VH-VL binders against Peptidoglycan editing factor PgeF (pgeF). Designs and how they scored, part 42

Target 1, 264 residues: Peptidoglycan editing factor PgeF (pgeF), of Synechocystis sp. (p74606)
Amino acid sequence: MTMGDDLWGWQNINGSPYLTCALLAPWPHAFFTRAFYPQLPEQLITYLDPQGKAFRVKQVHGDVTLTATEIGQTPLAPDSTHPPADGIISDAPHQGVWVASADCTPVLIGDLIGKRVAAIHAGWRGTKARIVPKTIDKFLALGSELKDLRVALGPAIAGEVYQVDPWVALEVGQSVQAVQKLATEEQQWDHLSTMVNPPVLPDAEPEKYRLDVRRINQLQLLELGFAQEQIAVAPHCTFQMEELFFSYRRTHTKEVQWSGIVSY
Key: E = the ipSAE of ESMFold2; O = the ipSAE of OpenDDE; V2 = 0.75 times the mean of E and O plus 0.25 times the DockQ between their complexes.

## First folded at step 18 (VH-VL; framework fv_canakinumab)

Design x2 (from q5 with light chain L94V; at its last look DockQ between E and O 0.79; V2 from the best seeds 0.00; counts 0 for: pae E 2.2 > 2)
Fold by ESMFold2, look of step 18:
Structure x2 (fold): chain C 264 residues (1-264), chain A 122 residues (1-122), chain B 107 residues (1-107)
Amino acid sequence: as target 1 above (264 residues)
Amino acid sequence: QVQLVESGGGVVQPGRSLRLSCAASGFTFSSYTMNWVRQAPGKGLEWVAIIWYDGSEKYYADSVKGRFTISRDNSKNTLYLQMNGLRAEDTAVYYCARDRGYPEDTNYFDIWGQGTLVTVSS
Amino acid sequence: EIVLTQSPDFQSVTPKEKVTITCRASQSISSYLHWYQQKPDQSPKLLIKYASQSFSGVPSRFSGSGSGTDFTLTINSLEAEDAAAYYCHQSYSVPLTFGPGTKVDIK
């Protein structure tokens, strides 16, 4: 399978579209659209695995990933029936792991040999804190091998429209080790703006930048030693594709779409 | 004890500027989104501005947009409101309030300050 | 902008009577509706969060209900100290908004 549009397929349930990734074909999975709102993971999992149990967390834009077992052992977040975290790794068959998003990157991961799956909510804060590399480290600690992992970065706000303040762009960019090792901030800006497929783009408004959070997560994975063929990046923008996705940047309302993957 | 204490209010002429401060104590200030809410004499509550816990995003009521700037200094546990181009309709008691929301998740206000009075008159 | 309206504007109530205050939103806000009490010369205090959940330390005579666009605050048996203004507040979307308030006095 190649990187790009050939990896991403639109599927349909009763007229409601959702997205799948060929790298994750061994596992039931979906990046659902707004058409499935207000259904929750406990309902949505029945489309993927009628025997499956849904696991989710109270997302706090942090860097913590819990196993399904650890969810039951972790104190609940304030005003929530779920513990605080931004990623989940399965630890038994028929576990569906789920994240919600409305511009932040939903990341789904499968282990071809170890059979573990994960879902990660990766906004700019979690990306700065390296939640994806930390989750990969957790896979490895559980016995997974890097070569067996397949990663899909789902629909999110595109870099071409994601306006941010300079300090946000720089600090998220510094989460890439090749950037952080440069001696000056001027060198760091130059690198982030001039590399192939740059994660930082200029904005028409002075003193603003545009940030491609999916590209930063991809760079973090490549630095860990992933081959490009192990990583798929969805081209879909939640802000621009209003008919398909909710976007917090667009509406400032609380609606989300869900993405999930089920272990076997 | 958990407290919010506003200061910097006073009487000021139209067109002038004023900076309000809100000093926080008894909790980890840098973990909480903060709001300014005002109340004109004898009137109801009006939301003014919000700033995320890390200072990354700020939003304003239309009535103050372009004139007021919310900011915070987490190292000093202090919230600020810079008010420029003051008008008579800005006359109010200004409260700071602690929001229980995360980014993209605005919520209820569980702690309020006692307020500071701003009077705009010629 | 989401507009909140409250009814009634004012009510004068005999002690021990039931007080009902309504708040209506111009669009659905799910359960992101909260109620505050403001006694004379005091700052507001949270009473009810998420439409119906009592905040810590709030007397049991206060309750809330509703979802979507229609919400109600109830004081089941009014006490003298409940003379105050009551405000609804939506946290569903920025800009955040309050209702215009309902003043409750003791008759």
Scores: ipSAE 0.659, ipTM 0.863, lowest interface PAE 2.2, mean pLDDT 94
Fold by OpenDDE, look of step 18:
Structure x2 (fold): chain C 264 residues (1-264), chain A 122 residues (1-122), chain B 107 residues (1-107)
Amino acid sequence: as target 1 above (264 residues)
Amino acid sequence: QVQLVESGGGVVQPGRSLRLSCAASGFTFSSYTMNWVRQAPGKGLEWVAIIWYDGSEKYYADSVKGRFTISRDNSKNTLYLQMNGLRAEDTAVYYCARDRGYPEDTNYFDIWGQGTLVTVSS
Amino acid sequence: EIVLTQSPDFQSVTPKEKVTITCRASQSISSYLHWYQQKPDQSPKLLIKYASQSFSGVPSRFSGSGSGTDFTLTINSLEAEDAAAYYCHQSYSVPLTFGPGTKVDIK
């Protein structure tokens, strides 16, 4: 069971559906679906803010988050049009920040007081590297307060169907501080698999496990001091809902959906 | 200097096994997805297998599924291809190639080894 | 899998002439098409990435164009050293696939 299931709603543009979260209602935002492919943020921003400027980065499954200003200041590699990062924080009004994903977790953040917003690409690798906590730290460094932040974890591959190797499940699980503090791997496995809404479950296939990356991100946020009410987790699975979402695990193709939020 | 060097090729009989190695140098091997590509004599290029930088994902061409295993040892900067149940049609020069794709992605191959010849013959 | 075809299979060209090689995909692959050059007894070398981006060190006479299903590699003025086989490659979908190749010979 996910947090904030009742917070999620469907909108549409000319019959094409996209997902919104009531927790982020103060900001124009969207978890777009496959129906909007192959439109890019520069086009999609017009649906959210006609005056908005779109910001995106070259996603590398890392733990770096850049401000809009930093994006403009970062030297580009000869073969790149965007700087490498997996998170973006706005630093002025009318900035739309975007991340692309298929099965990875798109994270949108809004600051009720500071007015900054963020988009984060959190696959299992970025999650392991604690990209969301690191982004939160950057918010705080920029003057935000934890209590004013609202976080929405968008559509991603669900734990029910995300099969991974044991070492992946364990390493990602160990990114939760409470898990890492446990003395033995056996204790860590037990905790990860027996807690409420467990992020790790056994798989029918021997030596495989199912991993809930969104749950891990949620746990990381909770450890930072977030209240449950500040976090919304989408119940939507990109793998299972093929009519609405692309999934790399399902098709092994390049298609992605974009998630974005615009500052005011 | 960035370099890939394949080894382990040779002549084997059908049904036998062979293990190829690819030694990487001049770059951070553990940061790159790696591929095997083969080329039969006088023929075109055929993708064989891919392995993510951390070994978390592996994919194979249908022609080798169930028979070949791609693996890597990042501590040794080495890529491997275990070939079991070899067939005559597996005869080819086998190249290792560096993929410029990021995790959970694949792109172009910017670095190739010199290749190692595998001949499967009775 | 995505099937790539190339045309022509072979062509003999006089130096300084323009060479055009086409690659067609069985389905749309956006711009995830790359071109390689392979000279006799050598390993393949990357020429063009993502349909139209020249790789580092590649002479300016090489260029690529196209998107979706139809792609073209152009050698604006053929040099003798350009005698080689040329392969297109798609990275849009696993399994990764190559075209059958085009052999360019010098008259």
Scores: ipSAE 0.695, ipTM 0.872, lowest interface PAE 0.8, mean pLDDT 95
ESMFold2 (binder alone), look of step 18: mean pLDDT 93; pTM 0.955

Design x3 (from w1 with light chain H89Q; at its last look DockQ between E and O 0.65; V2 from the best seeds 0.00; counts 0 for: pae E 3.1 > 2)
Fold by OpenDDE, look of step 18:
Formats: structure tokens, C-alpha cells, sequence
Structure x3 (fold): chain C 264 residues (1-264), chain A 122 residues (1-122), chain B 107 residues (1-107)
């Protein structure tokens, strides 16, 4: 069971659906669906803020988050149009920050007081590297307070169907501090599989496990001191809901959906 | 200098096995997804297999599924291709090729080895 | 799988002339099309990525265009050293696939 199921709602643009989260209601935002492919943030921003400027990065499944200003200041590789990163934080009004994903977890953040917003691409690798906690630290360094942040974890591949190798499940699980502190791997496995809404479950296939990346991100946030009410986790699965979402695990194609939030 | 060097090619009979190696140098091997691409004599290029930079996922062309196994040892900066049940049609120069980015985003090959010849003949 | 075709299969060109090679995909692949050059007895080299982005070190006379299903590699002024086979490759979907190649020689 996910947190904030009742917070999620569908909107439409010319009959094309996109997902919003009530937790982020103060900010124009969208978890867009496959219906908007192949539109890019520069186009999509017009649906959220006609005065908005879109910011995106070259996603590399890492743990780096850049501010909008830093994006402009980062030297580009000769063959790149965007700096490498997997998170973006706004630093002025009317900045739309965007991440692309298929099965990976798109994370949108809003600061009720500081007015900064963020978009984070959190696949299992970025999650393992604790990109969300690191982004939160950057918020705090910029003057935000934890209590004022609202976090929405968008559509991603669900733990019920995300099959991974055992070492992946364990390494991602170990990104949760409480798990890492356990003395043995056996204890870690037991904890990951028996806690409430367990992020790791066995798979029907031998030597495989199912991993809930969104749950891991949620656990990481909770460890930072977030209240449950500050975090919304989408119940939508990109793998299972093929009519609405692209899934790399399902089709092994390059299609992605964009998730964005605009500062005010 | 960035370099890939294939080895292990040779002449084998049908049904036999062969293991190819690709030694990487001049870059952080563990940060790059790797591929095998082959080219039959006088023919075009054919993608064979891909392995994630951390070995977490592997994919194969249908023509080699169930017979070939791609693997890597990042501690040795080496890519491998275990070829079992070799057939005449597997005769080719086998290239290891570096994937310029993560599979979901790129899958173009910016660095190639010189290739190693595998000949399957009775 | 996505099938790529190329045209022509072969062409002989006088130096300084313009060369055009076409690659067609069996379905839309957006801009996930790349071009390689392979000279005799050499390994392939990346020329163009994502339909139109020149790879580092590639001479300016090489350019790429197209999207969807139809793509073109252009050599604006052919040099003698450009005699080679040229392959398109799609990265839209696994399995990754190559075109059959176009051989360009010099008259």
C-alpha cells in the first residue's frame, strides 16, 4: 500500500491525460503520460506556465542535483546540450524543472515557504546513491526547512513486477540507513522483506527478487525526518499500465514521459 | 589512450565452444555499458549482445540467445563472450564496442576494438 | 526487431562531388539513428549520432539529417580518404540493429 493514494488525480489537455498530486497543489506540475510523447519540456512548460522557462539535464543515473543557475554555468561537453545530472532545483520564479523517465521514479518537490521546487530522476542506481536525500540536503543548504517540503514520487515500475538480481535488491536496500546498520546480510534481507509494505519480495523465478524503488525512496525520506504526510507515493505502475505509460522493462524502447514542476 | 583489444578468436568445429575476451584501457571500464558486434566476411555489422556497466542486465540478439553469454570482470577491465554450440553462421570478426551511455538513453558505439576472427568450419 | 535499409548499396563518386546515403527504418525511431564509417581492414568509426549530431573529430563535410523513418548521411565534398562502407544503426529498441551498409568508392 502506497502513501497518499487519495492525493492523486488525473487531468487532461485536449483529451490527453496527465497525473497530478494534491500535495503539490501550490505549484503547477504534471506527471505526463505517453500521450504527450514526443513533446519536450520546452513545449510542455507552456501547459503549466506560459511565462515559464524549462530546465532539464542529461540524466546519467547518478546522484548529482544542479540548480537552474548551475545548469547555465556548467561547461558542456562538446557533444552535449545539457550538463550531466539527475536532479534540478529551481532558484527563481517561473522555472520549470523536468526529468524524463519510463520505469525509473520521477520525484517532484515543492517548498511551501522557500518557493524552490525540484525534479529528480531516481532509478534504482540513483536511489542506491541516495540522490533524493542528497537533493534534500541541498534544499537545506539553500535555506529551506524540512517541514516545509512536500514530495511526490510519481509513476514508476511497481515492486510487484520489478524483477532484479539479488545483489541489486540488497545494495539498493542497504541505501536505507536502518538496513545498513544491521550486522548480517541475513538480517538485512529479513528486515527488507518483513517490514510494513516491504521494498523487497521474493520472485517466482529462482535467484530473483522484486524491488520497490519508490518504497526505498520513501524510507530514505522518513529517515531524514519527513513526516508521512509530507510524502505522496503514486500507486501507478509504468509497467502494468501500458496504455498510459512507457516502460523500458516492458518494451526496451527509448520512449519516456516527462515530469515537471514550476516555481512561483 | 582509450583502447579495446579483443582476443580469443580462432578456428573451431561446429558445436564447439569458444571464449572471447576484450581488454579495456584508458578509461573507467566499470562506468560503461559494453557490447559485442560481429561482422561476417564481406558482410555488414550485426549486434550480438549488451551488458550493463555493472552487469545488472544483459540482452542478446535472437541469433545467439541460449548459446552465447556476455559477462564482464570490472576488476580486470575485461569483457567476455562465451560462445557455445557454435555454428558456421557464427563465423565473423567479433568487435567489442563501448556504449557511450546508459542503455535507456544511448546505445551508440563510440569506441571499437580491432576485432578478433572466429571461424567455425568442419 | 526494427529493420533498417540503405540506399544505394554501392556508388562510385568523383572527388569533390556530393554523396548522399539514405537509411530507412521499418518503423519510427525518432532520432535514435547513428552513422558509422568503416574503411577496409579497419573497425567501424562513429560519424553521426542521433541523426544529425557530429561526433568529435569528424570532418565538417559529414552531416546527417532526418527523423522518424527516413535519414540521410551527406558528404558535402568527397575526399579520397572517404572511400569506405557506411552503416546506419538504430538505438530506439533492443535488439540494436544496423543497416546493410553502403559502399562508397572513388572514381
Amino acid sequence: as target 1 above (264 residues)
Amino acid sequence: QVQLVESGGGVVQPGRSLRLSCAASGFTFSSYTMNWVRQAPGKGLEWVAIIWYDGSEKYYADSVKGRFTISRDNSKNTLYLQMNGLRAEDTAVYYCARDRGYPEDTNYFDIWGQGTLVTVSS
Amino acid sequence: EIVLTQSPDFQSVTPKEKVTITCRASQSISSYLHWYQQKPDQSPKLLIKYASQSFSGVPSRFSGSGSGTDFTLTINSLEAEDAAAYYCQQSYSIPLTFGPGTKVDIK
Scores: ipSAE 0.748, ipTM 0.886, lowest interface PAE 0.7, mean pLDDT 95
Fold by ESMFold2, look of step 18:
Structure x3 (fold): chain C 264 residues (1-264), chain A 122 residues (1-122), chain B 107 residues (1-107)
Amino acid sequence: as target 1 above (264 residues)
Amino acid sequence: QVQLVESGGGVVQPGRSLRLSCAASGFTFSSYTMNWVRQAPGKGLEWVAIIWYDGSEKYYADSVKGRFTISRDNSKNTLYLQMNGLRAEDTAVYYCARDRGYPEDTNYFDIWGQGTLVTVSS
Amino acid sequence: EIVLTQSPDFQSVTPKEKVTITCRASQSISSYLHWYQQKPDQSPKLLIKYASQSFSGVPSRFSGSGSGTDFTLTINSLEAEDAAAYYCQQSYSIPLTFGPGTKVDIK
């Protein structure tokens, strides 16, 4: 059964498409497309919760997740009106948490019992630094239980087209504990390239590989003890689906799409 | 104080190679994306190449793709430009510049070196 | 590639008078436009970032405006030390590009 494909639904507002995930149905949420540019979270949240307040951060490709309260307590990033971080967890009702992306993985999380929600920006650097597991640890420290969490990995650059240097592929791969524990790099490469749905693929260019960042994040979650039914992975590629998504790898421009989820 | 110093320029014949260096001091070099910018005598500024702070991504102007290679050694606080297949139109002063973009991006250049002259002449 | 054009190419101005330099982009670049000053035999120096934000230490006589495709650098009261070339630069997309420059001389 192809769980990821059946979980994803296209919605629209006045003909502008956005994507939702069935695992997150209890929460107003969206993976918006380029059709909503140049709208910002402060505008976009009105489509999800007219009472909601939008929270966002200055994404720096790191491993820090802040609560909505901590955002107001954290010094601002240089040249920004927001503090530096790459993830946000809600700590009250009617809080929308948002991340921008243009190839990096937007991750939305809901807690069925604890009611907290999160949004995470997970590029290869944040994935290497295990931002998603660290955010899960923060949920648990706040009283959540792993079995109550639902995780959606949204549209991002697909492994089939994401060319990277060998050291990037290996170091991101080593963020999976099963890989890190192997005795030699030869064993690590073999594991990463030969497992079912491998996260590392060959590239035609010498000294290059292809990396599936969503697959790595999925493997990290499975190792934490998530059941496959708790995780949805979008099949959508921001690079290849030009009509729907901006892609930094494709155009090297500043445009992004937003993904968000609202607590209740 | 914050400083960038280019070196390695000189006079070379067309088709030859030259390697430029840019020594950085007074700041955490490994935290900044770096660029090369050139200026032909009496002409304007032309962006040449960029490298991310950790060396993970590199991009080039079309006029130099396949001939120039940008690199960095963060342990030596040094930026490099390997220039192969030099042409007369590559004659310029070459500047290294510190990028004030956030990691993995680009923006404006707040610190420039003094430049090093490359002359490609028969 | 985003092409920047500048006008005028050259301007000779009486001290204490106003200088206006324009930069036009071949497509919208939002406010990702920056201005540099290059005095004779010197490296460029940043004056204005994000179209209108003065960089620290830059005299208040320098100001910038514009968004989208049309941008202006203004020197409200020219001083002798302002004789230089002025360049606009976009950071909206790679490849990064500069305008061709405007030379400002003292009459």
Scores: ipSAE 0.487, ipTM 0.798, lowest interface PAE 3.1, mean pLDDT 93
ESMFold2 (binder alone), look of step 18: mean pLDDT 93; pTM 0.957

Design x4 (from w1 with heavy chain N107S; at its last look DockQ between E and O 0.84; V2 from the best seeds 0.00; counts 0 for: pae E 2.4 > 2)
Fold by ESMFold2, look of step 18:
Structure x4 (fold): chain C 264 residues (1-264), chain A 122 residues (1-122), chain B 107 residues (1-107)
Amino acid sequence: as target 1 above (264 residues)
Amino acid sequence: QVQLVESGGGVVQPGRSLRLSCAASGFTFSSYTMNWVRQAPGKGLEWVAIIWYDGSEKYYADSVKGRFTISRDNSKNTLYLQMNGLRAEDTAVYYCARDRGYPEDTSYFDIWGQGTLVTVSS
Amino acid sequence: EIVLTQSPDFQSVTPKEKVTITCRASQSISSYLHWYQQKPDQSPKLLIKYASQSFSGVPSRFSGSGSGTDFTLTINSLEAEDAAAYYCHQSYSIPLTFGPGTKVDIK
């Protein structure tokens, strides 16, 4: 993959656009847009697999990924009809796993051989806590092999516009082990700001930085041993593309879009 | 045993500054997003400011933006409101309130302080 | 900014009678609407969370309903201690907002 746009395709249902990724072509999947609001995964799955059952969680910006079976075994989150988690991994055929987003990165994963799929909600807190690597570890513990995994990092707030405090940028950056091992914070800042496609960018405001959460997640995957060809990163910005996506940073409202992938 | 106690109110002249404190006890303060809410004499409730549990984000009502600063010291279990450029319309009882929302997911206020009165008059 | 309106502004009610207070949002806020009681010279207290869920320790005579833009707080049999101001609060969007309040007095 020499250009992220080559892997990303717009699809349409009754005039409503959604996005698919070529790396995930073996599985029914979608990064839906705001055009599908207020449809929920229980409705949206019928576009992907009429036999499928939708699984979702109460996202709490944490680092927990549950299997579909574990969802039924986990106590519900307070004030919710779903257990608390930020990722779901399938453990049987015809399971759709879903995450909501409105700037946080929706991550969809497929196992070409083991047939398991996952959906992860990766905001800066979950990324700092390494939810994606922890989910990969769960795939491996379930018998998957790293070489068989394909990962798509979907539409999210772009680093060019995602302003954060310095401590947020640094602490999320330290979740990359190559950064963490550096002896001083000065070296860590330098590394994060000067590497190719840097995940930390300057901001015009003196005490602010910009953070590319998708890039950090990509770096975490690469350090686990993923080849570049196993990872697709969407170029789409939920903040800037207001006609297509809700953005919490833009409106501070609760509307979300859903992304999902179905096992077989 | 869970409580919030505001302090630092008083009578001040227009244009002056005042710093309010809210002391928390009986719960893990660093786990909760906090709000300031005010109420002018004889009037309704007005939301003033919010700060996430870890201090990562802060937001303000338009009426106070640029003049008020919300902050917290989790090691002291204390919420603050720095009020600069005070005006007569800032006269109110100021309450601190605990937000039960998850990160970036605001919710109801389950615990309120008793309030501290700020009077801005010449 | 999401504007909340309340009706009525004021209601004087005979004990044991039913009180109904409405709150209307300028746009859909789903169920992110909460109700508070404020007695004279006291801090607000949470009554109802998420439109219809009773908060711990709140008497069963208080109930809430609604979703989207129209919400109702009901006191099924008013008691003397219920004389207070009642406020709705939306937590759907920042800036957070309150309704202007409804004062309930005992006749």
Scores: ipSAE 0.589, ipTM 0.835, lowest interface PAE 2.4, mean pLDDT 94
Fold by OpenDDE, look of step 18:
Structure x4 (fold): chain C 264 residues (1-264), chain A 122 residues (1-122), chain B 107 residues (1-107)
Amino acid sequence: as target 1 above (264 residues)
Amino acid sequence: QVQLVESGGGVVQPGRSLRLSCAASGFTFSSYTMNWVRQAPGKGLEWVAIIWYDGSEKYYADSVKGRFTISRDNSKNTLYLQMNGLRAEDTAVYYCARDRGYPEDTSYFDIWGQGTLVTVSS
Amino acid sequence: EIVLTQSPDFQSVTPKEKVTITCRASQSISSYLHWYQQKPDQSPKLLIKYASQSFSGVPSRFSGSGSGTDFTLTINSLEAEDAAAYYCHQSYSIPLTFGPGTKVDIK
């Protein structure tokens, strides 16, 4: 189950489809599909804002979010062209911020008043580390207000098919404060598996579980005080929708799709 | 000094089991994905198995699937390869190698051990 | 799986001459191709990462090029110490695979 299914729509460029979210309508944005591979943000930005400058980072499945300015100021490792991070926040107009993903959750954020936008790469590790809440904190520190933020969780591997080890499911689940506060692991498991739209479900294979990373991110946002209406969760599964998306779990290859949003 | 040291090799009969170890030092072992690569005498390199830095995922070459198990103990800075049902064709020098990639982003092997010889013969 | 081939299998070269080794992938692997050097009775050593990036400490006479399916390792002005086997390696997809190797000898 996803939230805001009616908020999601398909667009196309020369017959190639990409996904948009109505919550982010004020900003040029796109969850691009495999049809745009191997184009990079520097090319893709032209479809969203001809005057835009693309920003991306070396994704490391961490919890660091950098501003566009910080990206320019960060010394690069000898073997890197981008600084390590998994989130980007704009700090001027016409900045397109981008993240790449296959099964991991791409998150796009827009501030209706502050005009800042963000792109976040949230795999289960980044999610466990609460990268989205940390990015929100950075928004607030920069002067944004929670009520003005709109968040779209893009295509990712669905909980229905994302098989993980028990300890992964539990650790990611424990990133939700309400879960962490429960006294026993048994209580935590029970809560994670029985709540509405549960983020953790048993798997047919013994000693395996199914994990909904997008649901965990949603729960984290809700705990911060976001209203349901501020959050859109894409119903699209990168694993199951092979014709549209790459999936590492499916093919174990390097192909990714890019998600981006441009500030105005 | 960054170093990998393999151990546990030896001579075994077909069908037997052997457990290899790779001791890591000089770097934060828990931050790196690790691989086993083997080389039969006079032959090329063959990838055997990979394990994520946190042990969350493992993958194997088809030639060893169902027989070999890769594992790690980050508290001991040690990588393991449990080899069951050994065959003559498993005879090789076994290297542990550090992967510079992150999960879902495998990369190059920048550090190799000296290898340990496994000989499977009747 | 992605199959890597190399050419030539063997090459005997006079010192100071240029050596060229090719690696071909059965399908496109972008730039996820790496080169290793292995001298007799030694472990492999990384030379080139991501098709064209020299690894730290590697002499400047070693260089790599290519993308997609065709890659080349070049040794500009071969030194005696460069006698070794050279392997290409792809990290584009699991299973990870190596080329069969090219042996370079000194005349």
Scores: ipSAE 0.760, ipTM 0.896, lowest interface PAE 0.7, mean pLDDT 95
ESMFold2 (binder alone), look of step 18: mean pLDDT 95; pTM 0.965

